# Ledger of designs, part 85: VHH binders against o26223

Target 1, 191 residues: o26223
Amino acid sequence: MKLLWTSQHIKVTVHIDGKVSKMDVLEAIKTRRSIRKYQDREVPEELIDKILDAAMCGPSAVDERPWHFIVVRNREMLEKIPEVHPYGAMVKDAPVAIIVCCDSSLEKIPGFWVQDCSIASQNILLAAHSLGLGAVWTGVYPLEDRVEGIRRLFSIPEHVIPFSVIPLGYPAENPGTRDLFDPDRIHLEKW
Key: E = the ipSAE of ESMFold2; O = the ipSAE of OpenDDE; V2 = 0.75 times the mean of E and O plus 0.25 times the DockQ between their complexes.

## First folded at step 6 (VHH)

Design s37 (framework vhh_lunsekimig_d3; at its last look DockQ between E and O 0.06; V2 from the best seeds 0.00; counts 0 for: pae E 9.6 > 2, placed apart)
Fold by ESMFold2-Fast, scan of step 6:
Structure s37 (fold): chain B 191 residues (1-191), chain A 123 residues (1-123)
Amino acid sequence: as target 1 above (191 residues)
Amino acid sequence: EVQLVESGGGVVQPGGSLRLSCAASGFTFSEYALYWYRQAAGIERELIASITSGDSTNYVDSVKGRFTISRDNSENTMYLQMNSLRAEDTGLYYCAAEYSDTYYGSEPLFDYWGQGTLVTVSS
């Protein structure tokens, strides 16, 4: 007998620039970058399980948590994603992709599932980064052609809405760090 | 002011070389993917070369091996080194930029476009 989520019991240490390290939350947020080039290297199931666990831990409107996830490792299926997502060419070369979906039957308050699925998508990106992986959020919803294209490829039923496609893998590029803090966007007490 | 300023165009004979420059100001250059487009008379604008914020490059087949795209984040400048120029390389060359951390993921949607620089290959 084995647990389907055994990765939850595995201790993981992040490898960054050849050194073993652990990122705190602020470091992960500030240094996460979109990664579109991946090593030809398999991502262990245990890391995917940890990422999906993190994806489900965000806040949710009225705790509706409408998330469902499709994990795609099949090479033929990954190669078809760029045909329905114009900027999704990098997905073909990724070892794995996660499709974030909304199950509308779980929706408790209209419209907030978009924010819920955005939170899940960002958590996937942050968790991947913290585990030494790179990922990129490629938008699906609200673009009708992408929604229907992804739906057809993965046999997604009409009551489920594909929200994002997130390829991920060990990074083969390093865009560096950023400084985006803009104090002009902060207003104290009043506008 | 946010702008992209192109330079380096001119008239050159077949087999010659030119280096185009695209100088950027008013935004965080290192955060943007950068593109060179070509517009020939009576023909739709086409993507020639691209470079991501992570330095990954891509080229159309017709220029691969002859053109090299590069970026210098310290100088906020992108370059296109054009070697072994042919008559069909004639056109207006435009630089474009797209925020690299976009989740929209559409190449045709760019945040900034340059004014263009003319390259003419003729004897």
Scores: ipSAE 0.406, ipTM 0.685, lowest interface PAE 1.6, mean pLDDT 85
Fold by ESMFold2, look of step 7:
Structure s37 (fold): chain B 191 residues (1-191), chain A 123 residues (1-123)
Amino acid sequence: as target 1 above (191 residues)
Amino acid sequence: EVQLVESGGGVVQPGGSLRLSCAASGFTFSEYALYWYRQAAGIERELIASITSGDSTNYVDSVKGRFTISRDNSENTMYLQMNSLRAEDTGLYYCAAEYSDTYYGSEPLFDYWGQGTLVTVSS
């Protein structure tokens, strides 16, 4: 039995056939790892929709929201990504990948689109993790040969800049969590 | 078969030196970030030194200036030269290798650990 409330209330989703799937945001941030091995299992379209909804919730410079997303499920296309992305070998084994792009015609403040698309990319990783999926951010920008290779492969116009490729699926590995807190990186009041 | 094997541990007096080695089999170091961790009895492993695939090094403050991490990709081996050893350096020393793509916005691909080599610093 599922329980839903208005936007003024906390949402709780309970599956009658299974376990509660809600994850605390701090838990998601601390436990998310790059996942490069995936089960032979389709990712439902509704989960991709939720992930992209989360991606678009990020802040952006002057609310410019310069991002566009390409959802890739076609096996031939997924298998071609490693040909232009030297560290994208796991993409061929993923059931789906999301390409995060900047539409430079939407830029309102020059040079902030990288931050904007980085925020969207990180939200994709966290949302996927919270939904029981694993993902990894593979870098495209600012490497010109990768940018041009991905642009060519997906017919991306010149004013649109592919930023990252994020393969995702149900995880087939568990690399564990890391404790990365370093108090020496914290400066109070001044350097 | 992937394996990391540490060696070079032993008993040494304060102020002494040891050189630890970590040999890899089943993969090639050249594109990996490499790490040394240590673990005193009953506490969690702590990172003490790292070296990127581009040979950039990092050290925690407690070993800075005393320990030197290095690698020899042709021998598939990394080293930790430990000088001016102190009693607090006592512990199990583990090597680890991860494929790191910080320039590409990715976390390391692998998390390989050795079995550890014991270093005891006592009088």
Scores: ipSAE 0.006, ipTM 0.230, lowest interface PAE 9.6, mean pLDDT 83
Fold by OpenDDE, look of step 7:
Parts: structure tokens; C-alpha cells; sequence
Structure s37 (fold): chain B 191 residues (1-191), chain A 123 residues (1-123)
């Protein structure tokens, strides 16, 4: 029996005016898009705190919580990130960026930190979106040139691994929503 | 069918200018980040300029101040204005497109590539 999956199109009203509307978790997930254009408007520290709180609420392997976060608001530093991250051009236009890092000394079992930091990064994106901000995940790890570039730029110690750079701000674009549900990717009981 | 078609290449003297175009079809152009690559003979292909779906631009140091990347979403076309051309700018120039929600930007992961247009800078 083939399960008929109906995808519901959720209309995301992007409130450009920064009004925090209560967004449920499914709405946040389904309507989130990468935003790479930002308004010339500062992001309040309160919102960053909420985002970072969300970032630290995800699960981690054996609760190792290996993540650290660098909050970058300095204009000069933001403008330098694209020099070491060729796909991070939008960072120079953002009012703030969060760099997600792993402290390897906190790792309890090897290799799960990638999942841990991924969860934290995704929570940042979802939280930002739910708060009326736009963000984008720019991958750093595992590309060595980017890892070392970010490390050098921010004087990150050797035992700490930069994982992602996430610029965020009030969105100045609306790319719309997409539906990527694919029932062919779902297997019942066995492949 | 998705297509990226580069044009505007040719032979130019040092100090000259060229404008490359990349005409796109078959996908939602405005939702893609766009890139110019070039490949000189015997050298690995290199990224030289990028423009996001939000019009943020980036350049490698060797072309900064000389090259300008731009896009026209209404025409589904990306451009590369190249001024003050040098012999070392000689190569095959490629355009590439990557969907905006891709977070691992790398050459092998690009959704679409053009066939390239040849730029020759020689006296």
C-alpha cells in the first residue's frame, strides 16, 4: 500500500518589519530559506542571545556539547571573511555573523562533533528565521583552506575547529518557499 | 533543459577590455549564486569571481579592481566586465551556478556549468 503523501504549501509571510510573530516549529522548518541579502539594520543583542540559546539546546553525542560560538560584529572582520571563504561573499554585508566551532578537548567520542555542530548550526538558522531574521549556513569544515583561513583570521587555537560561518540580519530578499518532499525517498520496513 | 552559455571571449591586447556574458536557461536564475572560473593552459581551474542571489560579490586578489561581476535576473544573464587585461588573464572562462540553499560551495557540487569562452590576452 503506497502511502499517499500530500505536501501542504505553507505561505510564509516574511515580516520585513522585524515583528516577532510566533512561528511553530514545522512552519519554521518548512519556510526557512537561505538569506544572503540584509537590510542596513543592526540585530539586537537580545535576538542573538536567543539564537545562541537555541543553538545550545540541541542534542549531542553522549551530551558532550563540544560547540563554541564566535559572535562577530566588527565591520573589518566581517569584510575579511570572504577573503578566506570564497563562498562567503554575503558575510561582508551582514550586520553580524556567528562562527560555530568545536572544541576537540570536549569531545568524548571521536567524530560525532560534526553532527553536534550541524545540529547547533541548523538551530541557529531556524531560530533566526523564527525571529524574523535571515541567515545562511556557509560551510567551513571539512575544507582545509577554509578551516585554516578562519582559524588564522580569528586566532582560533589548534584544538578548536571552525565548522560554519553563519551571517544573519534582517532580510532584504524573499526567495519564497519550496517543497522538497519526495515519497520515493521513504522506505517502509526495508529498502 | 538547463543551459549556461558563455560568450564574449576573444583576442585582446594587454590593457584592453572584454565583457563576458553567461546566458542561462532552464532554471530559476534568481535563486542561484553565480560564479566565474577560468582555466589557463596547464593550470588548474580557479574561481575568480562570485555573485550571490543577493548580489553580494567577491573577487580573487588577482582580478580585484579590474574585473566586475554582475547579474541581470530579468535577462537571466551574468556578466564579467574585464578591464586592464593582462597576459596572465589568458584562459578558458567558465560560468557556474549553485542553488542558493547549498551550504557546501565547491566546484564538484555546482549544479550547472557552461562550456566556456576563450580569452586570449596577447600583444
Amino acid sequence: as target 1 above (191 residues)
Amino acid sequence: EVQLVESGGGVVQPGGSLRLSCAASGFTFSEYALYWYRQAAGIERELIASITSGDSTNYVDSVKGRFTISRDNSENTMYLQMNSLRAEDTGLYYCAAEYSDTYYGSEPLFDYWGQGTLVTVSS
Scores: ipSAE 0.306, ipTM 0.699, lowest interface PAE 1.8, mean pLDDT 89
ESMFold2 (binder alone), look of step 7: mean pLDDT 78; pTM 0.764

Design s38 (framework vhh_lunsekimig_d3; at its last look DockQ between E and O 0.01; V2 from the best seeds 0.00; counts 0 for: pae E 13.1 > 2, placed apart)
Fold by ESMFold2, look of step 7:
Structure s38 (fold): chain B 191 residues (1-191), chain A 123 residues (1-123)
Amino acid sequence: as target 1 above (191 residues)
Amino acid sequence: EVQLVESGGGVVQPGGSLRLSCAASGFTFSDYALYWYRQAAGIERELIASITSGGSTWYVDSVKGRFTISRDNSENTMYLQMNSLRAEDTGLYYCAAEYSETYYGSEPLNDYWGQGTLVTVSS
């Protein structure tokens, strides 16, 4: 009925309303930290959908949008990632991971797909942070052993290049913020 | 004012060759990536070849080995050499340009478009 619909709507709106979970973009950028410890708590599909939507909002060279994403929730698969990725030990403890890939058949201008997938990967990190999740970018490309290991593990075809593995979950650590501004890196008008 | 003007289209037999030109004015040509698109009747424009400001090239599989994109920065002109033409190559051919500096934007695909030159491959 109307009253039941209104009650469900009010509850949903109050708990998931943007004004409750909204974070200033500069705050998100400055406070995002690599999170390698996660709570034993599932990440709702709705949050993964929002994160991937954000990933696809990034600019790309010639609007080529070469990215594809593999969402991994299967425990056995998550536990196998560290076997082919020596710095991905935390992936086995994450409730979910996103593998960012380049489909080389979508390239429209040579050599820019790395920037494209880097933009998508960073957007995943920021979106996850803004939603109360923690994530970390673990590098795959250009390390050939990692690329081939991930490709074999997830049956990724030869023309698709795994770029990064991003485990995420509700954080179980808080490493604090950093002040990394360095005015010596800024050059006006010329070097 | 910015202009891109395609030329060199025409009617050719299958297996024939054409060279398309794209003459550019109103911007620093050497700073731009350049593109050829093809549009067959009733179909969405398809990117078929690109060349970066640094000269790196890309081709869609259907034209690879048959078409060659090139640029002459001293003449502000891009070319598309089309060999071994097929009936499927028939369409309007457009050139386009996009600023190729290292910064991505959320802008549309290309900053500037030409008006197109018609290529008809007919037996």
Scores: ipSAE 0.000, ipTM 0.188, lowest interface PAE 13.1, mean pLDDT 83
Fold by OpenDDE, look of step 7:
Structure s38 (fold): chain B 191 residues (1-191), chain A 123 residues (1-123)
Amino acid sequence: as target 1 above (191 residues)
Amino acid sequence: EVQLVESGGGVVQPGGSLRLSCAASGFTFSDYALYWYRQAAGIERELIASITSGGSTWYVDSVKGRFTISRDNSENTMYLQMNSLRAEDTGLYYCAAEYSETYYGSEPLNDYWGQGTLVTVSS
């Protein structure tokens, strides 16, 4: 039985007017895009709190929850991030950024923190999108120059590893939606 | 077929100006971050300027205040205005494009590359 997946065109209604439209989880996942252009508009603290709450709701290895978050609103600091992260140019134009970090002292099993922080980062992206914001994941770990750059810039202790920088703002672009479903990547019972 | 074609290179005297162009075809130009790289003889290729799909720009310190990167999505073209050129700016200049959903960002991960245009700054 070939499951005919009908590509339902999910119309991403970007409600510009700050009304938190209830977006279901599948809609959020399917319609999320990286946003690298932002309006000259501040993001309310309430929305950041909701995003951070979502970031902490993901699973972690043996419930180690190794994540920490730095919320950056200072313009000078935002403008300095691209100096140590050449591919993070959009950060300087965002009203706020979240830096996701791992406290290695909280690890119970070595190495799973990458998965844990990835889950947290993705939840930030999805939550932001569901709240009418745009965001993008800029990779820090495992690139040593970026890791150390961010560490120095924000005086992050040696046992804490910066993982990602996520600028956020009200979107000033609409890159559209993608259909990335590939049935050839699905294997039944065996490879 | 995807193509990036650089143009505008040449020989100029120190203090002179050049404008490079990178004409793109075969992909959705507006969805890509764009980059200028250069490679001097005997030196590793370096990133010198970038512009995101949203228009945010970045420059390496050595070109700040002298070079300006821009893009025209209607023409599928990226530009590099180079002013106050120096001998050390001599090299082969490459344009590159990377899809916007790529989040790590690095030279080896860029999707598309041009063949390069030569810039020679000499008295």
Scores: ipSAE 0.452, ipTM 0.772, lowest interface PAE 1.1, mean pLDDT 90
Fold by ESMFold2-Fast, scan of step 6:
Structure s38 (fold): chain B 191 residues (1-191), chain A 123 residues (1-123)
Amino acid sequence: as target 1 above (191 residues)
Amino acid sequence: EVQLVESGGGVVQPGGSLRLSCAASGFTFSDYALYWYRQAAGIERELIASITSGGSTWYVDSVKGRFTISRDNSENTMYLQMNSLRAEDTGLYYCAAEYSETYYGSEPLNDYWGQGTLVTVSS
């Protein structure tokens, strides 16, 4: 057998309330919604590991992969986020939040770290949804007050830029899917 | 740790053949698009051939039909088979690698470069 126990991919059965998650890619993309209400239930570390593995699998400009992640489970810390991020009020009720950061020392091409961290953020949202969790992207960069507030709160070094805060949990709300297809935004052959 | 090492250059007569190799280490070779560049004296470095992670190939017009790019993911090596060599093919040949899932869309923004191998076509 060529299966190595130190494989970078941990093969585990995904359980969501006793069920195996079943969702194809298009369904995941079309049905994902921002979730801001969470059950009082812990998210297993195994699911966070799967989400962060998915976050790191996105395309990256010149493969710079500048992302670092802070996983926050401490209730006191979660409750302080709204003091520096006004749209983060729901985070204190989430069992966990992920802070997506850029380590500028890993930057190879100026400015593309924003797209890299955006892709990582979206992958976190899609992976969480596919695993039966809810999540929401709360923007940090490029809002200077939020960047500095989050940096101070989590002791983030000067060369690291906090990009987004993503609270996660088992959803306590079920918003419907949206029909966003707009053919007027599609131009054939020319503008 | 990350290295691209070219080999196979040398002196060859017009009409002759050479096979260049680019051995890679320190990254997941199969996830990368691979490129051969040529730099001749007094001329800007130019892209002559590329091969995607999926195996699709491209050639500049001056070498099309004469050069063949290939890759062996099991050996972490890219090749350039050069046939019907001409005096104007003389130059330093560089291999380069770029992450295939980059959304940058710029050709080429190469992540890794080799140090070059000299090809001299001498009459």
Scores: ipSAE 0.008, ipTM 0.122, lowest interface PAE 10.7, mean pLDDT 82
ESMFold2 (binder alone), look of step 7: mean pLDDT 80; pTM 0.793

Design s39 (framework vhh_lunsekimig_d3; at its last look DockQ between E and O 0.20; V2 from the best seeds 0.00; counts 0 for: pae O 5.4 > 2, unsure alone 64.2 < 65, placed apart)
Fold by ESMFold2, look of step 7:
Structure s39 (fold): chain B 191 residues (1-191), chain A 123 residues (1-123)
Amino acid sequence: as target 1 above (191 residues)
Amino acid sequence: EVQLVESGGGVVQPGGSLRLSCAASGFTFSSYALYWYRQAAGIERELIASIDSGDSTNYVDSVKGRFTISRDNSENTMYLQMNSLRAEDTGLYYCAAEYSDEYYGSEPLNDYWGQGTLVTVSS
C-alpha cells in the first residue's frame, strides 16, 4: 500500500514509515478466553464494524455465506435476553451483543449452515480479542426453546435461525492463558 | 455445600519458604481450572498462578522461578510452593476455581473463591 492518489472520491491510506502492531494469529487463538465480565464502557461502532468484517471472511459451504448479524446495543433489549436464554445472564451487563443468524433462503447445500455460522462466530471471538475486547459465545441453536425465544424477542422471521448470542465489551477480568494441547487426541495415519 | 479453604499462611523471613494449600469440598477439582490470587492491603486482587485441568501452568513474571502451583486431584487439593520470599510477596492469598470457561450451550458454572490465608514476609 505504497500508492497514494488523492481525489475527492478516492480514499487511499498508506503506512510508509511505521510499524503496525498486530497480534500474531497463533497468539490470538491461544490467548483468547471467554470473558463474562465487562467494564462500564461503550464499544465504538468502528470496532464492531471490524469484527463483523472479520466474521464474514470465513469460508462457507459452496460459498453460500448464509450468515446475518443483529447488533444489539439497546439496554432494555440486552436485559431481556436472559429471560429467553437461561445461561445468558452476562448479556445484561455487556455494552453490546451480536446475534449470529442463518438465513435459510441462502443455504445452497443442506445442513452445512451450522458449520458456516460456527466459523463466523469464532471469527467474531478472535477479532474482538485482537481489538482488546472480551467476548463469549452463548449457544442458541440447536436448543429449540432458545431459538424460538430469541426469534420472538428480536422479530426474526421463521426462515432465519438464530445461532448464537455473543456479548462483548472491554474486559473486567483476566482469566489468563491455558495450554490445552493433548497428544492423546492425535492419531497418525489412522485411528 | 461448596467450600474452598486455604491454609499454610504465616509469618516468614525474607528468603524463606511457605507452602499454601487449597482444599475443596462439595465439588471435584479435576474438571476445574484453578487459580491463586494475591491481594496486598487496599489493592485489587492480582492473579499470580494458574493450573488448568490438564496441569498446564502459568505464572506472572514477579513469581516465576520462585513459586510452583500444583494439584492433587485424588485429595481434591491445590498447592502453591513459595520459595525465596520477598517483602512484596506479603498479602492475602486466595484460591479460586473455574469450571470450564470455553463452553457454549451448557449450564453456567459458578466461580468459587476461598476466604484467603495471610502471608507476611517480615523484615
Scores: ipSAE 0.038, ipTM 0.408, lowest interface PAE 4.6, mean pLDDT 84
Fold by OpenDDE, look of step 7:
Structure s39 (fold): chain B 191 residues (1-191), chain A 123 residues (1-123)
Amino acid sequence: as target 1 above (191 residues)
Amino acid sequence: EVQLVESGGGVVQPGGSLRLSCAASGFTFSSYALYWYRQAAGIERELIASIDSGDSTNYVDSVKGRFTISRDNSENTMYLQMNSLRAEDTGLYYCAAEYSDEYYGSEPLNDYWGQGTLVTVSS
C-alpha cells in the first residue's frame, strides 16, 4: 500500500508586524528553515525569554536538565565568534546569539547530555521560528577546536561544555519550504 | 549535471594580484554556501574563505585583509580577489559548494568540488 502523502504547501506568512501569529507545532516543524540573514533590528528580551523557556521544556535523560544558556548581544563578542567557529560567519550579523552548554556536574548518567542539549537547541529553533524570528544551528560539540575556542572566548569553566551557537534575528531572507519526507526511510515492523 | 569550474589562476610576482572565478551550474546556486580552499605542494588542503547564502564572509587569518570572497547569484559565479600575494599563497585553489541547513561538520561536507586552478607566486 503506497501511502500517497499529499505535500500540503504550508505558506508560512511571516508577519513583520510584531503580531505573533499562533503557529501550530507541526507547522513550525515543517516550515522551519535555517536563517543566515538578519535585519538590522533588535530582538526584544521578551522573545528571548520565551525561546529560553521553550529550550528548557524538552525532556532530558532521567530529568537531568544539564543545559545552560549564554545569551550574547555584545557586538564585539558576536564578531569574535566566527574567529573560533569557521562556519559561524552569520553570527557576526545577528543581533543576538544563544550558546547552549552542558554542565557535566548535572549529568546523572553519562553521555545523554548530547541528546538533552540537542533537544534544547531544536526547541530554540522551533520557538524562534514560531515567533517570527530566524535562526540557525551552528555545531560546536564535538569538534574540539570549536569547543575550546568558544570556551576561551566566553570564559566557560572546564566542567561546562559548549554545545551549539545559535544566532537569532528577524529574517532578511526566505529560503522557502522543503519536502524532506522519504517513505523509503520508513519500515513497518521489520527492516 | 552539477559543475564547478575554477579559472583565473596563473603566475604572478610577489605583491601582485589575481582574481579567481568559480562558475557553477546544475544546482540552485543562491541556496548554497560557497568555499575557497587551497592546497600547497606537500601540504593538506586548507579552507581559506567562505561565503554563506546570506553573504556573510569568513577568512583564515593568513589571508585576512588581502583576499576578498564574493558571489554573484545572477551569474552563478563566486570570486576570490587576491591582493598582496605572497610566495606562501602558491597552490591549487579549489571552489566548493555545500547545501546545509545546520552546520555540524568541521569541514564542509561539500556537495560539490571544482578541479582547481593553479596560483603561482614567484619572483
Scores: ipSAE 0.019, ipTM 0.443, lowest interface PAE 5.4, mean pLDDT 88
Fold by ESMFold2-Fast, scan of step 6:
Structure s39 (fold): chain B 191 residues (1-191), chain A 123 residues (1-123)
Amino acid sequence: as target 1 above (191 residues)
Amino acid sequence: EVQLVESGGGVVQPGGSLRLSCAASGFTFSSYALYWYRQAAGIERELIASIDSGDSTNYVDSVKGRFTISRDNSENTMYLQMNSLRAEDTGLYYCAAEYSDEYYGSEPLNDYWGQGTLVTVSS
């Protein structure tokens, strides 16, 4: 019953389980939107495993990979997150949330863990979108009250820093696609 | 009561112009990013224009140079000036006022949507 690991990523024997993603990489990047309204429908553990696998595939400063993840499905715990995160009201309505954390004992270069955890967070958002789910990044670090509030709720040890809370589920909204390309931000050969 | 109300839609000939308005009640625009979305039959809703709380604007390529988004925070109203209208501009136009987390909300929360106003560009 424990399916926190999948063999479909083993190169030697490839089992194709389920449907292939409908999106190529550019489509996923350009059409991903923050989703804050979710259907009252559980997300299969298999999809969470795929998302976390993708989260760990990002580049990391000197390959330190300081990421740890807490998967929260308990309704009582999800309902307490808005009490310590003022912009996390949608979390209580999500079927699941992932808390992205930095284990400082794995840190090789001071400060780069913020970039590492940002990369992991974005990979979670893109993977969720590619699998037909919606998600949103709610910020925790560097806001001291949010960091300590989340630490307290989830018994996170002192050497681990909660970075982001990402609720996810099947989307109950379609906000449409944004056009964010700004050529004034592109400089050729010099500023 | 919190609401957004669109007005200014109608039937117009190709090459004509329309000005859409979106009026808010029950909240203030000054803290919100504001959006115009368009939905045509058989096509998903698309973002066509945006204006953030600092008055920076963005447009989808098909309307750039033809449409202008603006806001008047004192009147709690947002506008979309549509010039050189084409048949492909036909659709329901929705305004949205979206709250965003100032630290990590990469995109605004869709707090408030209007009911939509119909724009038909036809001969």
Scores: ipSAE 0.014, ipTM 0.215, lowest interface PAE 7.4, mean pLDDT 83
ESMFold2 (binder alone), look of step 7: mean pLDDT 76; pTM 0.749

